# VHH binders against q9y6x5, part 377

Target 1, 379 residues: q9y6x5
Amino acid sequence: LPPKLLLVSFDGFRADYLKNYEFPHLQNFIKEGVLVEHVKNVFITKTFPNHYSIVTGLYEESHGIVANSMYDAVTKKHFSDSNDKDPFWWNEAVPIWVTNQLQENRSSAAAMWPGTDVPIHDTISSYFMNYNSSVSFEERLNNITMWLNNSNPPVTFATLYWEEPDASGHKYGPEDKENMSRVLKKIDDLIGDLVQRLKMLGLWENLNVIITSDHGMTQCSQDRLINLDSCIDHSYYTLIDLSPVAAILPKINRTEVYNKLKNCSPHMNVYLKEDIPNRFYYQHNDRIQPIILVADEGWTIVLNESSQKLGDHGYDNSLPSMHPFLAAHGPAFHKGYKHSTINIVDIYPMMCHILGLKPHPNNGTFGHTKCLLVDQWCI

## First folded at step 16 (VHH)

Design ha54 (framework vhh_8dlx_2)
Fold by ESMFold2-Fast, scan of step 16:
Structure ha54 (fold): chain B 379 residues (1-379), chain A 119 residues (1-119)
Amino acid sequence: as target 1 above (379 residues)
Amino acid sequence: EVQLVESGGGVVQPGRSLRLSCAASGFTVSSNWMSWVRQAPGKGLEWIGDIYYGGTRFYNPSLKSLVTISRDDSTNTLYLQMNSLRAEDTAIYYCAKGKDYESIAFDIWGKGTLVTVSS
């Protein structure tokens, strides 16, 4: 039977939560596997962009999912909740489940991973669930393990996505120790449930499992708001995305809009698209708007209103608060190995290697993850 | 004392519902994976379902539409709700605790509660 991989994401799992809270089940997983303490994600540090970077190995400007809310200047299409299943948005890259199905006679399975309920290059995950946040972790786990155990051709790549601790991180903020302790204890218990179910089904010893996340979380406050309405009238622009990275499409002269915004707040950087720092790799795509506003960590951009969010993400990807971790266990991985950092785009070529797939051109470096793998010589 | 005590069994007519309870002492049900298992007269043990640490539940596929496992963490009690009872559901019902969170073995069993489905 070909190698199998289950990729699990707990949305918004900030790397330093591992040092500030107890995770007995996750620690047992790591004890017989590997831990990467920090994963440097891509900019912007948002859910859809980073989840698609994990499975394509590409920067956002290359895979085309540049934000959770997007506008394409060439086609005049809007990416919204009612239109996020349009393959147009996802077709600028080939995610690993498509490659898995096309290069080998293999199936893929997905429980809610972003993009898996969309036909991409005319290929949809063999087994999938339409995205619905109300579906329990229990139902997602039941479906994914059933598909791993009872499919023909065999499911060799499976994904499982869970919205916590991101939802609670937004609601309470990451510095709320009492509420975050409860949420993280629950997540650790769900990791325990996952491992125990795989053991009871006889899958554990032969399955490669990666547990990771797309970004972290930082504390926000009603005392740290940037009111965009104090600087510019709504008639001058169309707002494509708001906070903490605002995407501005000018309705009038671009230079005039830029001049109204450039001194709006000492806690926000204003960039013409051409001036976006090269280190972000966030410039070469028609879905990146002519003016981009980047709030400083912990600051929220608003339109003459308060924000309900006590935590947020999307900020500069150099910030440790934006970094997730990666833990893995299985026949492909060393036991008891700890690694300091990798780039989130490095996960894709590593997964391709484990599955025996030829990766599409990507921004990851296989050498960065070699030390995690038993079949590689780490120099 | 570390123990599991089942209750709620008895004689019940076909087509009715019944809820069994399992009271835990000396440990916390939410910190362990828990199971319900039954044994019909003259037959082997039949697994009904599990509830894991995080509340994730798994059922015997032949029974999933007929049973629900739940727990009340505040009273440290495990429950088995059974609906549309049939004569073939006549059995001794046991609750069991997993040995530890890394094991697939049980280390603590209740003594069982008898359910008789009869007119």
Scores: ipSAE 0.014, ipTM 0.538, lowest interface PAE 7.1, mean pLDDT 90

Design ha55 (framework vhh_8dlx_2)
Fold by ESMFold2-Fast, scan of step 16:
Structure ha55 (fold): chain B 379 residues (1-379), chain A 119 residues (1-119)
Amino acid sequence: as target 1 above (379 residues)
Amino acid sequence: EVQLVESGGGVVQPGRSLRLSCAASGFTVSSNWMSWVRQAPGKGLEWIGDIYYGGNRFYNPSLKSLVTISRDDSTNTLYLQMNSLRAEDTAIYYCAKGKDYESIAFDIWGKGTLVTVSS
């Protein structure tokens, strides 16, 4: 019987929510499994980039999904809602479901994980759902569990994505205890439903389950806005991405655009591409623009308008507010083990090990996750 | 053709209710973050509220008791219900589509519908 893995993401689940709110179902999951308290995600701390880093083990400059809005200088293509199904954007890496299908003659299943409804290197998940936010968590779970039990060749890797608590985090901000409490309790109930469904179907004892997220959330305010129109006229540049990391493509001399931006606000850093800090691993890709603006935590970059977001992410990946967690349960994992920190790129080589797959070259370090696994000696 | 078309505006008396409609074509409202925004004469844009793809509704706290956002997925239409209208509610009302899964940046706007609250 080949090992099986279900990878679950709750978008925007900030790690310290675990300390500030009650999660009885998640705590029961962790009691018989493992918890990594902080996962250090990749820069920029956005949904598409980090979800693709989880399944490829690569920094954004290496896998090519460098933002939720992108421009490729070589091909002159723009990434948007209509272009996110173009394999061009996703083909700079090989995600784990492609590796799973090609190496071991096994099937993969996907419920809404970013990229799973796109053919990548001419390969799409054996079973998948086209992205549709109106589909309930229960329907996604029903499809995944059906595919895990009723496929030939067998489904050995499955993914499940849910949009909360990100949407509510943006709207209310993470400091709104009343509204965040309601949303987080609902998520804990969904985790309870997940565990109960797997037990009812006889999958629980033999399935490895990872519950994680792509990023956290920080509080924003109408008092913390950076108005780009006060710095530079919009006719001098094309805006590829805005907040909290602005991607600037100059229409005139790059140095002139840089000089207009560099001293405009004390609450953003302005980088020429070659001056982006090495620790971000956000430089070596044609989709990274000539000038990048990075807002300080909780500051929003705007174009002569107010911001509707009370919470946001995309900020510096060293910030604890941007960190998700990872919890796991199953035959591959120790029981009751707590670990401090891993890098989000470390998840991919760990998953390859669990599934018996040869990982593609990646930026993760298998040694960082060894203490989680029963078949490994802790370093 | 990808577009949003608002309707239902006009002249209404103070204290009355009004429902605005926003018909979408070329994309699905239930799969996107949708917003209502207004602009009073000589003023900036004021955000009214959103409905996101999962169905949760979010409102400007100053307007929450006075407005309700809904959608009809079968007709691909977004609605704004307004109650207890006052002179200060006189504005052009816009519906807008969010650009991506996280961003409140809008890539599609309607042309707007004028609401005038006057005796």
Scores: ipSAE 0.000, ipTM 0.216, lowest interface PAE 15.4, mean pLDDT 89

Design ha56 (framework vhh_8dlx_2)
Fold by ESMFold2-Fast, scan of step 16:
Structure ha56 (fold): chain B 379 residues (1-379), chain A 119 residues (1-119)
Amino acid sequence: as target 1 above (379 residues)
Amino acid sequence: EVQLVESGGGVVQPGRSLRLSCAASGFTVSSNWMSWVRQAPGKGLEWIGDIYYGGARFYNPSLKSLVTISRDDSTNTLYLQMNSLRAEDTAIYYCAKGKDYESIAFDIWGKGTLVTVSS
């Protein structure tokens, strides 16, 4: 009987929310499972890039989803919300649901995880929902559990994505304890619903469940703005992405654009592509622009305008505020084990191990997650 | 090409309800932060509310009980439902798109639709 895995993401669930708020349902889940307190995500710390890193085990420069807004210099294509279903953008990597379907001739199921409604290398998730944010958590859960129980060949890998607490984190900021408390309690209740549904359907004892997130959130302010229009005329460049990492495509000499930007703000680092710090693993891809601007934590890059955003992410991945957590429960996992830190790219080879799949070459290290698993020796 | 077009405005009597539509072209409303804002004659812009990437809705506290924002992803259309209209609600109503699916910094605005609440 093949092992089964459900991967759940709550977008923008900052790791230290676990320390500052009560999560009775999540704590019950962890009590009989494992907790990784910090997951070091990939740079840039944005939704599409990190969700694709979780399921490929690759840095953004390797899997090709390098931002939420992209330009490919070779093909002259623009990645925007209207063409995020173009397979071109997703074809630089092989996500785990494709591997699952091709290596083992098993089925995959997906409720809204980024990329799962796109045919990647001519393979789409066996069961999926076209992305629609209006679909409730309950409807996503109903479809996933139906597919887990009623599929042939069996669904062995399933994904479930939920957009909160990211939206509220942006609107209120992570320091708004009243509003964030309300949102996080709702999420804990959804986790309770998930566990109850799996128990009622007889899935709980034999299903491996991972609950994680793609990034955290940091507090922003109208007092922490960087106005690009004060430094450079827009006729000199095309703006591919703005904040907190700006992607600049020069229309004139790159050195002249760089010189206009390099002293623009003490709260922003300006990099020529070849000078981007190696620790970011954000250099070797045609979709990474010739000049990249990186704002300091909590600073927002703007074009002669105010920002209504009270929380944001995308910042340096060394910042604890950018880190999510990972919790897991099931027959593959130890009970009551806590681990300090893993890299987000380590999740992919761990999931391949649980499912009995041979991972594609990746940037993760299986050794980093072995202590979470009952079939591994860890001293 | 890339545009927002508001419709559904007109003259309406006090106490009635009205639903405004905002049709999007060249991008997907469900993938972006979308807002409704209004401008009364001789006044500045007043924020009505947002619907974020992921469907979370946030309203101006002064208007929360009177308005509902929704979208139909199949028709790529944003809606503003207004109830119990009063003379003070007379304004040009605009829809606006954030620069990306997680941003409320706006790069696309509609031309607006006029709502006149009068007997």
Scores: ipSAE 0.013, ipTM 0.539, lowest interface PAE 8.7, mean pLDDT 90

Design ha57 (framework vhh_8dlx_2)
Fold by ESMFold2-Fast, scan of step 16:
Structure ha57 (fold): chain B 379 residues (1-379), chain A 119 residues (1-119)
Amino acid sequence: as target 1 above (379 residues)
Amino acid sequence: EVQLVESGGGVVQPGRSLRLSCAASGFTVSSNWMSWVRQAPGKGLEWIGDIYYGGGRFYNPSLKSLVTISRDDSTNTLYLQMNSLRAEDTAIYYCAKGKDYESIAFDIWGKGTLVTVSS
């Protein structure tokens, strides 16, 4: 019968949390599976962009979800609501659940993964939940496990998204050991619940499970603010996205806006679109604005105000604080294997291989994940 | 116009439950850090709890067993469920929006709804 895979994301789970806190349930999962200690995500290191990169294997400039807030200059459409269901934003790529459904007699199931409640190329996940952050982890898990056991054609690819520890990381900051310890213990308990539910339903031994995240978190401070209003008057530009990567749409000559911004703060880099570093793979898309500002780690861009945000992400993807991890268990994976680093875009071709799907052209490299898999030889 | 409108207050007998609503217009509650705050007569503002863009919740430890915060994203409405009401719960109840969806600083407040707990 066809292989099955459950992809689980805990939003904002910084890789080094595994070293600084105890995770008994996650460690038991890893002991009988594999761990990738660092996953190098795509730029910008934000939720929607990186979740879509995981399931498409593409850089943001290629899949089109370039930020959590976007403006498309060609169509003049705005994306600023996290529940925006316009297929226009998602149609520049083919996510794995669409490929799974369009190849041989298979179904997909989704509990809240970004994009799964949107018809993409006229295909929506076979089973899905409309995004509603108020739905408990237990209810999401109940639906996913029901669909994995009771579907025709069979559900072979399922996703499960959970919003923590991202929100607590923003509120408390990653250096608040007391509050983060409590939050991360709760997440570990949810991982324990997940494993127990799969065992009780007879799914555990034959299901491939990946637990990963989209980005990490870094400590912020009201002592590390960049005030854009001290650099440039609001009449010269439209602000598409603010912090820590500001997307600037000039209302006057682009060079004049650039000149007002370029030396304003030693703690941000100001780029004309064509000068954005090639290593970011963040240039070739109409949704990337003519001027991009990139704050240094831990600095917050503001408009003449204080910030109470104690943690944030979106920063340079070379920063270890921005990196999540990946853990996996199941018949496709080795047991007790640890790997140092993969790119987040490498997850997609690995998942296609596990499911026997032909991947769409992508930026991942299957060779980077070969050592994780039992049916492959490590080079 | 961006606004928050609280409703559901009134006179309630001790020991009963009450659910307050907060209707949002001009923005979406699911994209923002939302809070409930109250002010009892002659006292300062007391934070009740938060619900953030991801749906997770933080509560004032002194109130955690007595309140539940929720939202309905389809109706763009925030809720506060209160159980076992006491005279000390008499206050004006406000909902508030963070400046951005990850912020704990507030830029929009409702006008409040009065809850009076009396026999």
Scores: ipSAE 0.000, ipTM 0.298, lowest interface PAE 15.1, mean pLDDT 89

Design ha58 (framework vhh_8dlx_2)
Fold by ESMFold2-Fast, scan of step 16:
Structure ha58 (fold): chain B 379 residues (1-379), chain A 119 residues (1-119)
Amino acid sequence: as target 1 above (379 residues)
Amino acid sequence: EVQLVESGGGVVQPGRSLRLSCAASGFTVSSNWMSWVRQAPGKGLEWIGDIYYGGDRFYNPSLKSLVTISRDDSTNTLYLQMNSLRAEDTAIYYCAKGKDYESIAFDIWGKGTLVTVSS
């Protein structure tokens, strides 16, 4: 029988939440599975980019989802959340559900994972839900488990996405222990519901389940704002993305715009595209703008106004506050094993191995995840 | 018309309780992140608490023991129950609808209802 994998994402689940809060259901899951304490995500540390990196194994410059708001200099197209259904934005890579459907006579199922309601290379997930944030976790879980149990060809790869704790992290900030405790307790209960549902349906023992996230969260403040209008007049540039990584498209000479920005704030780094640090792997794509501004951790770039965000992400991917975790359980995984760190791009080749798929060329290293798998040796 | 209308404000004696209502039109409270915020005379906005579309509630830790947020989905109405009112609770109380899934910004605000705590 073909191996099966369910990939679950809780958006914005900062890795160190595991140390500061109690997760009885998640800890029971980990006890009989594996835990990777830190996952080093890709830059920029945003939702759409990192979710697509998980399922393609590629850096953002390679898969083309370089931000949640984008402009393509070649085609002159604009991307925002309202335009995310244009296949143009997603066609620079082949996500694992497409590979699963094309290489093997198998089905894929999706509950809200970014990109799964878009035909990519003329292939859409076999079963999917159009993105709608108001749909409950329970309804998403009901659909996924129904599709895992009642499909022909069989669903072998399924994804499930949930917006928390990201929404609360933004609203209250990760340092609000009372509100974050309530959110994280609810997420732990949802994990308990997921495990119980899979056991009730006879899926638990033969299904590989990965629980992960795309990024973490850091505390922001009204005392840590960078007013871009104090640096440069709006007539000199078009703003493609604002905070904490601003994407600047100059309307005048690029060097003149750069000179107006470069010394404006001690809490912001200003890069010409060719000077973006190589370690970010954020340079070789037409959707990366000629000038990029990178705010220091906890600083928010604004346009002569206050920010209501008490938490944010998108910052330098070397920051531990930006890192999620990965937990997994199932026949492919060891039991009771703890691993320190992997790269988020390593998840894709590991998932391909579990499903018996040939991975497309990618930036992940299979060797980094070997210690998690029963059919591999890490020494 | 898309709007939020607060009601139930007025003059209340210290130590008493008061319940505020917020009637929504043109959208559904159960499908959105809803918030209560207040503004005391000469001060900035102070967040009171939220209720998610899924029903989970979140409160300002300084106010948690004194307030309860609820909703009635059948009447499309949001409520704020306040107990043990103090003079410092004198403020204009607003309900607000969150923007998108992040709910970090508000796209719809009520006009507010004045609560005066006075002996």
Scores: ipSAE 0.000, ipTM 0.378, lowest interface PAE 11.8, mean pLDDT 89

Design ha59 (framework vhh_8dlx_2)
Fold by ESMFold2-Fast, scan of step 16:
Structure ha59 (fold): chain B 379 residues (1-379), chain A 119 residues (1-119)
Amino acid sequence: as target 1 above (379 residues)
Amino acid sequence: EVQLVESGGGVVQPGRSLRLSCAASGFTVSSNWMSWVRQAPGKGLEWIGDIYYGGKRFYNPSLKSLVTISRDDSTNTLYLQMNSLRAEDTAIYYCAKGKDYESIAFDIWGKGTLVTVSS
């Protein structure tokens, strides 16, 4: 009957980790599938925004999840990870699991993917887990595979999210070879477990599997801090988001706040909303604040404090350190094909094609991914 | 009333361990990014570490081998376990609620608890 797709994300898996560390299980997966070496993510290069871009095919200004912390100037609502369950924040787009359930009477399943435990346009994933980082990869995989085999209407789209290597990337930094080697070996073992489980259940040959990530990671340092308190008093503004992209809501005249910030640090760019570079596609949304500060790679914005982070992300999406990869295997994909680069927004129309769904209007270009697919011409 | 109340401070001998507690009211610690921060006499704030509401932990690299942050969601309490205490660990210890994900901005602070490492 209908094609099936499992979308897997390992948070913070920088593309060049594939070249610097050994991944025997992932390399076996790639050998009989496809690899996209670099995925150009959306700005800002943060978890919630990029995970929602993968499943909507939209830039952040269009889908409305513009940061992990947000303020909506029209409704006066504040978003943080602690109140992510309000559908208001997610309703500016239609994610693929909603489209999958509304077209063709199919089911969707989700293990922890951002947004899947929220009703969006009055539709929630048919099977889902409420977000809890303490739930093991094995338990997430057990639930997903159970739902793929034992559902009516059939589960045709499933998602699986894992917090590593992002957590360890922040804690140790990507240049800590000893600690990152252990973390990445464990992730490769989890990929091996995933493939083995799908083979044992008879799913492997008929299931399309995509393994990807939302962003990369760059090295930070206690020697690369931008102290915002040295440039402007906190009484002049409300801080909506801090680092490495600060979202500033002025309490006084916007021009006055801008003038206090514009020469604050040689390692930070200060933009009035209308001056944000067009290439970021980060301007046309009420949740984008009047002033945005963008730190240079590896620099951390602080408020007269040290930072414990040795790695971070959120930086300029043109930086290779911010780029993840995409690997895929299954009946829809060629075997042994390597592709250089796609945009993260291109994943959505490709997935819609695989599932036979009509995509909602989106910023992706199907032509960028057609060379990966057996039913398409690479011309 | 929204507040954080630290406890467990006092005078401790060098080389010993100490656990600090932070009781939250008016909000849930498991739904927020929680931090421990200290201030030694005459110095600025020094971050000790964070616990994210999903259980992910971050530590100041200079202190990583010496501290552990944990929480008890059933009692809405945050903890800081400190081992091998030194004279340099003498400070007022604060717990703080993070404003947002992956940010080091705070919107709620406790009053602090004094730890003195001395004979």
Scores: ipSAE 0.000, ipTM 0.148, lowest interface PAE 19.3, mean pLDDT 88

Design ha6 (framework vhh_8dlx_2)
Fold by ESMFold2-Fast, scan of step 16:
Structure ha6 (fold): chain B 379 residues (1-379), chain A 119 residues (1-119)
Amino acid sequence: as target 1 above (379 residues)
Amino acid sequence: EVQLVESGGGVVQPGRSLRLSCAASGFTVRSNWMSWVRQAPGKGLEWIGDIYYGGSRFYNPSLKSLVTISRDDSTNTLYLQMNSLRAEDTAIYYCAKGKDYESIAFDIWGKGTLVTVSS
């Protein structure tokens, strides 16, 4: 039997939710598996960039999905929405489902993971669903488990994506204990559904399952707004992305635009592209704009308007509020092991190891995850 | 007492719909996975479908377009909605409770309710 792996993402699942709320199903999963308490994601801490980093092991400047809204200065193309199906945007890296299909002649399956409905290097996931947020968790789970159970050649790598708790985190903010408790209880029950279905199909004991997320969430407020219109006139620039990391394409001299922005607010940093901190690994790509603005945690950049968001993400990846967790169960993983921190780019080489695939060059370090695995030595 | 009690069976004409109820006592339907199973005269048990903790539902592919499982957490009741009934749907219908997180086995069964679909 070839090894099999199911990678599950609950978007916007902040790591410390595990300490502040009860997750009986997730805790049963962890009891016989492993928990990584914090996953240090890549900058910017947004959905599409981090989901692509998980499956490529690359920083955003290397895999090319640098934001949920992008402009490529060389080709003059716009990524106009986060489900753009032009392979151009995705072709700067090789995601694990492509490697799985090409190296081992195995099948991959996908229920809504970003990029899986796009042919990347002329290869699309063997089984997939076109992205549609209206499709229920039940339908996604039914498809993914059917494909895992009944495929020939066998599905050895499968992905499942769910939009919560991110959508509710934005709407209510992470400090709304009552609403977040309800949302997180529902997610825990869905984890229960996943495990129960895998058990019913006889898959549970032989399948490796990873439950993770792309980022966390921080509390925002109408009292913490940065009005970009008070800094600079719209005629001087094109706005490529707004908040909390603004991507500015100057229409006039870059230095003039920078000078208008640099002292506008004490609650944002303004960087020329070459001055972006090296620790972000967010500089060496044509899709990163000449000027970026980085708001302080909990601050929202607006255009002379209020913000409807009570929670947001995209902030500095050193912030614990931006960190997700990783839990895993299956024959590849130790039982009852707890690990402090890994980098989100470390997930890719670990998954390649579990599946017996040769990883493409990547920014992850296999040594960071080896303590999770039964076939590796750990100190 | 921990029990499941099915109701709503009876004689029904072909092509009609019928909803069966399963009232739970001594435990919460919402906190357990639940199933509907039937047994036609002279035949073995046939699985109809499941509903799990978060409300995810899975059906026998032969029956999926004809049945819907639901629950009412406020009345602690499980339902089976059946549409376009045929003579071959004549059976005793059972609801069953899953044992726990660790098992795929049932620990509680109802006594069953008879559904007869006339010629």
Scores: ipSAE 0.597, ipTM 0.859, lowest interface PAE 1.7, mean pLDDT 92

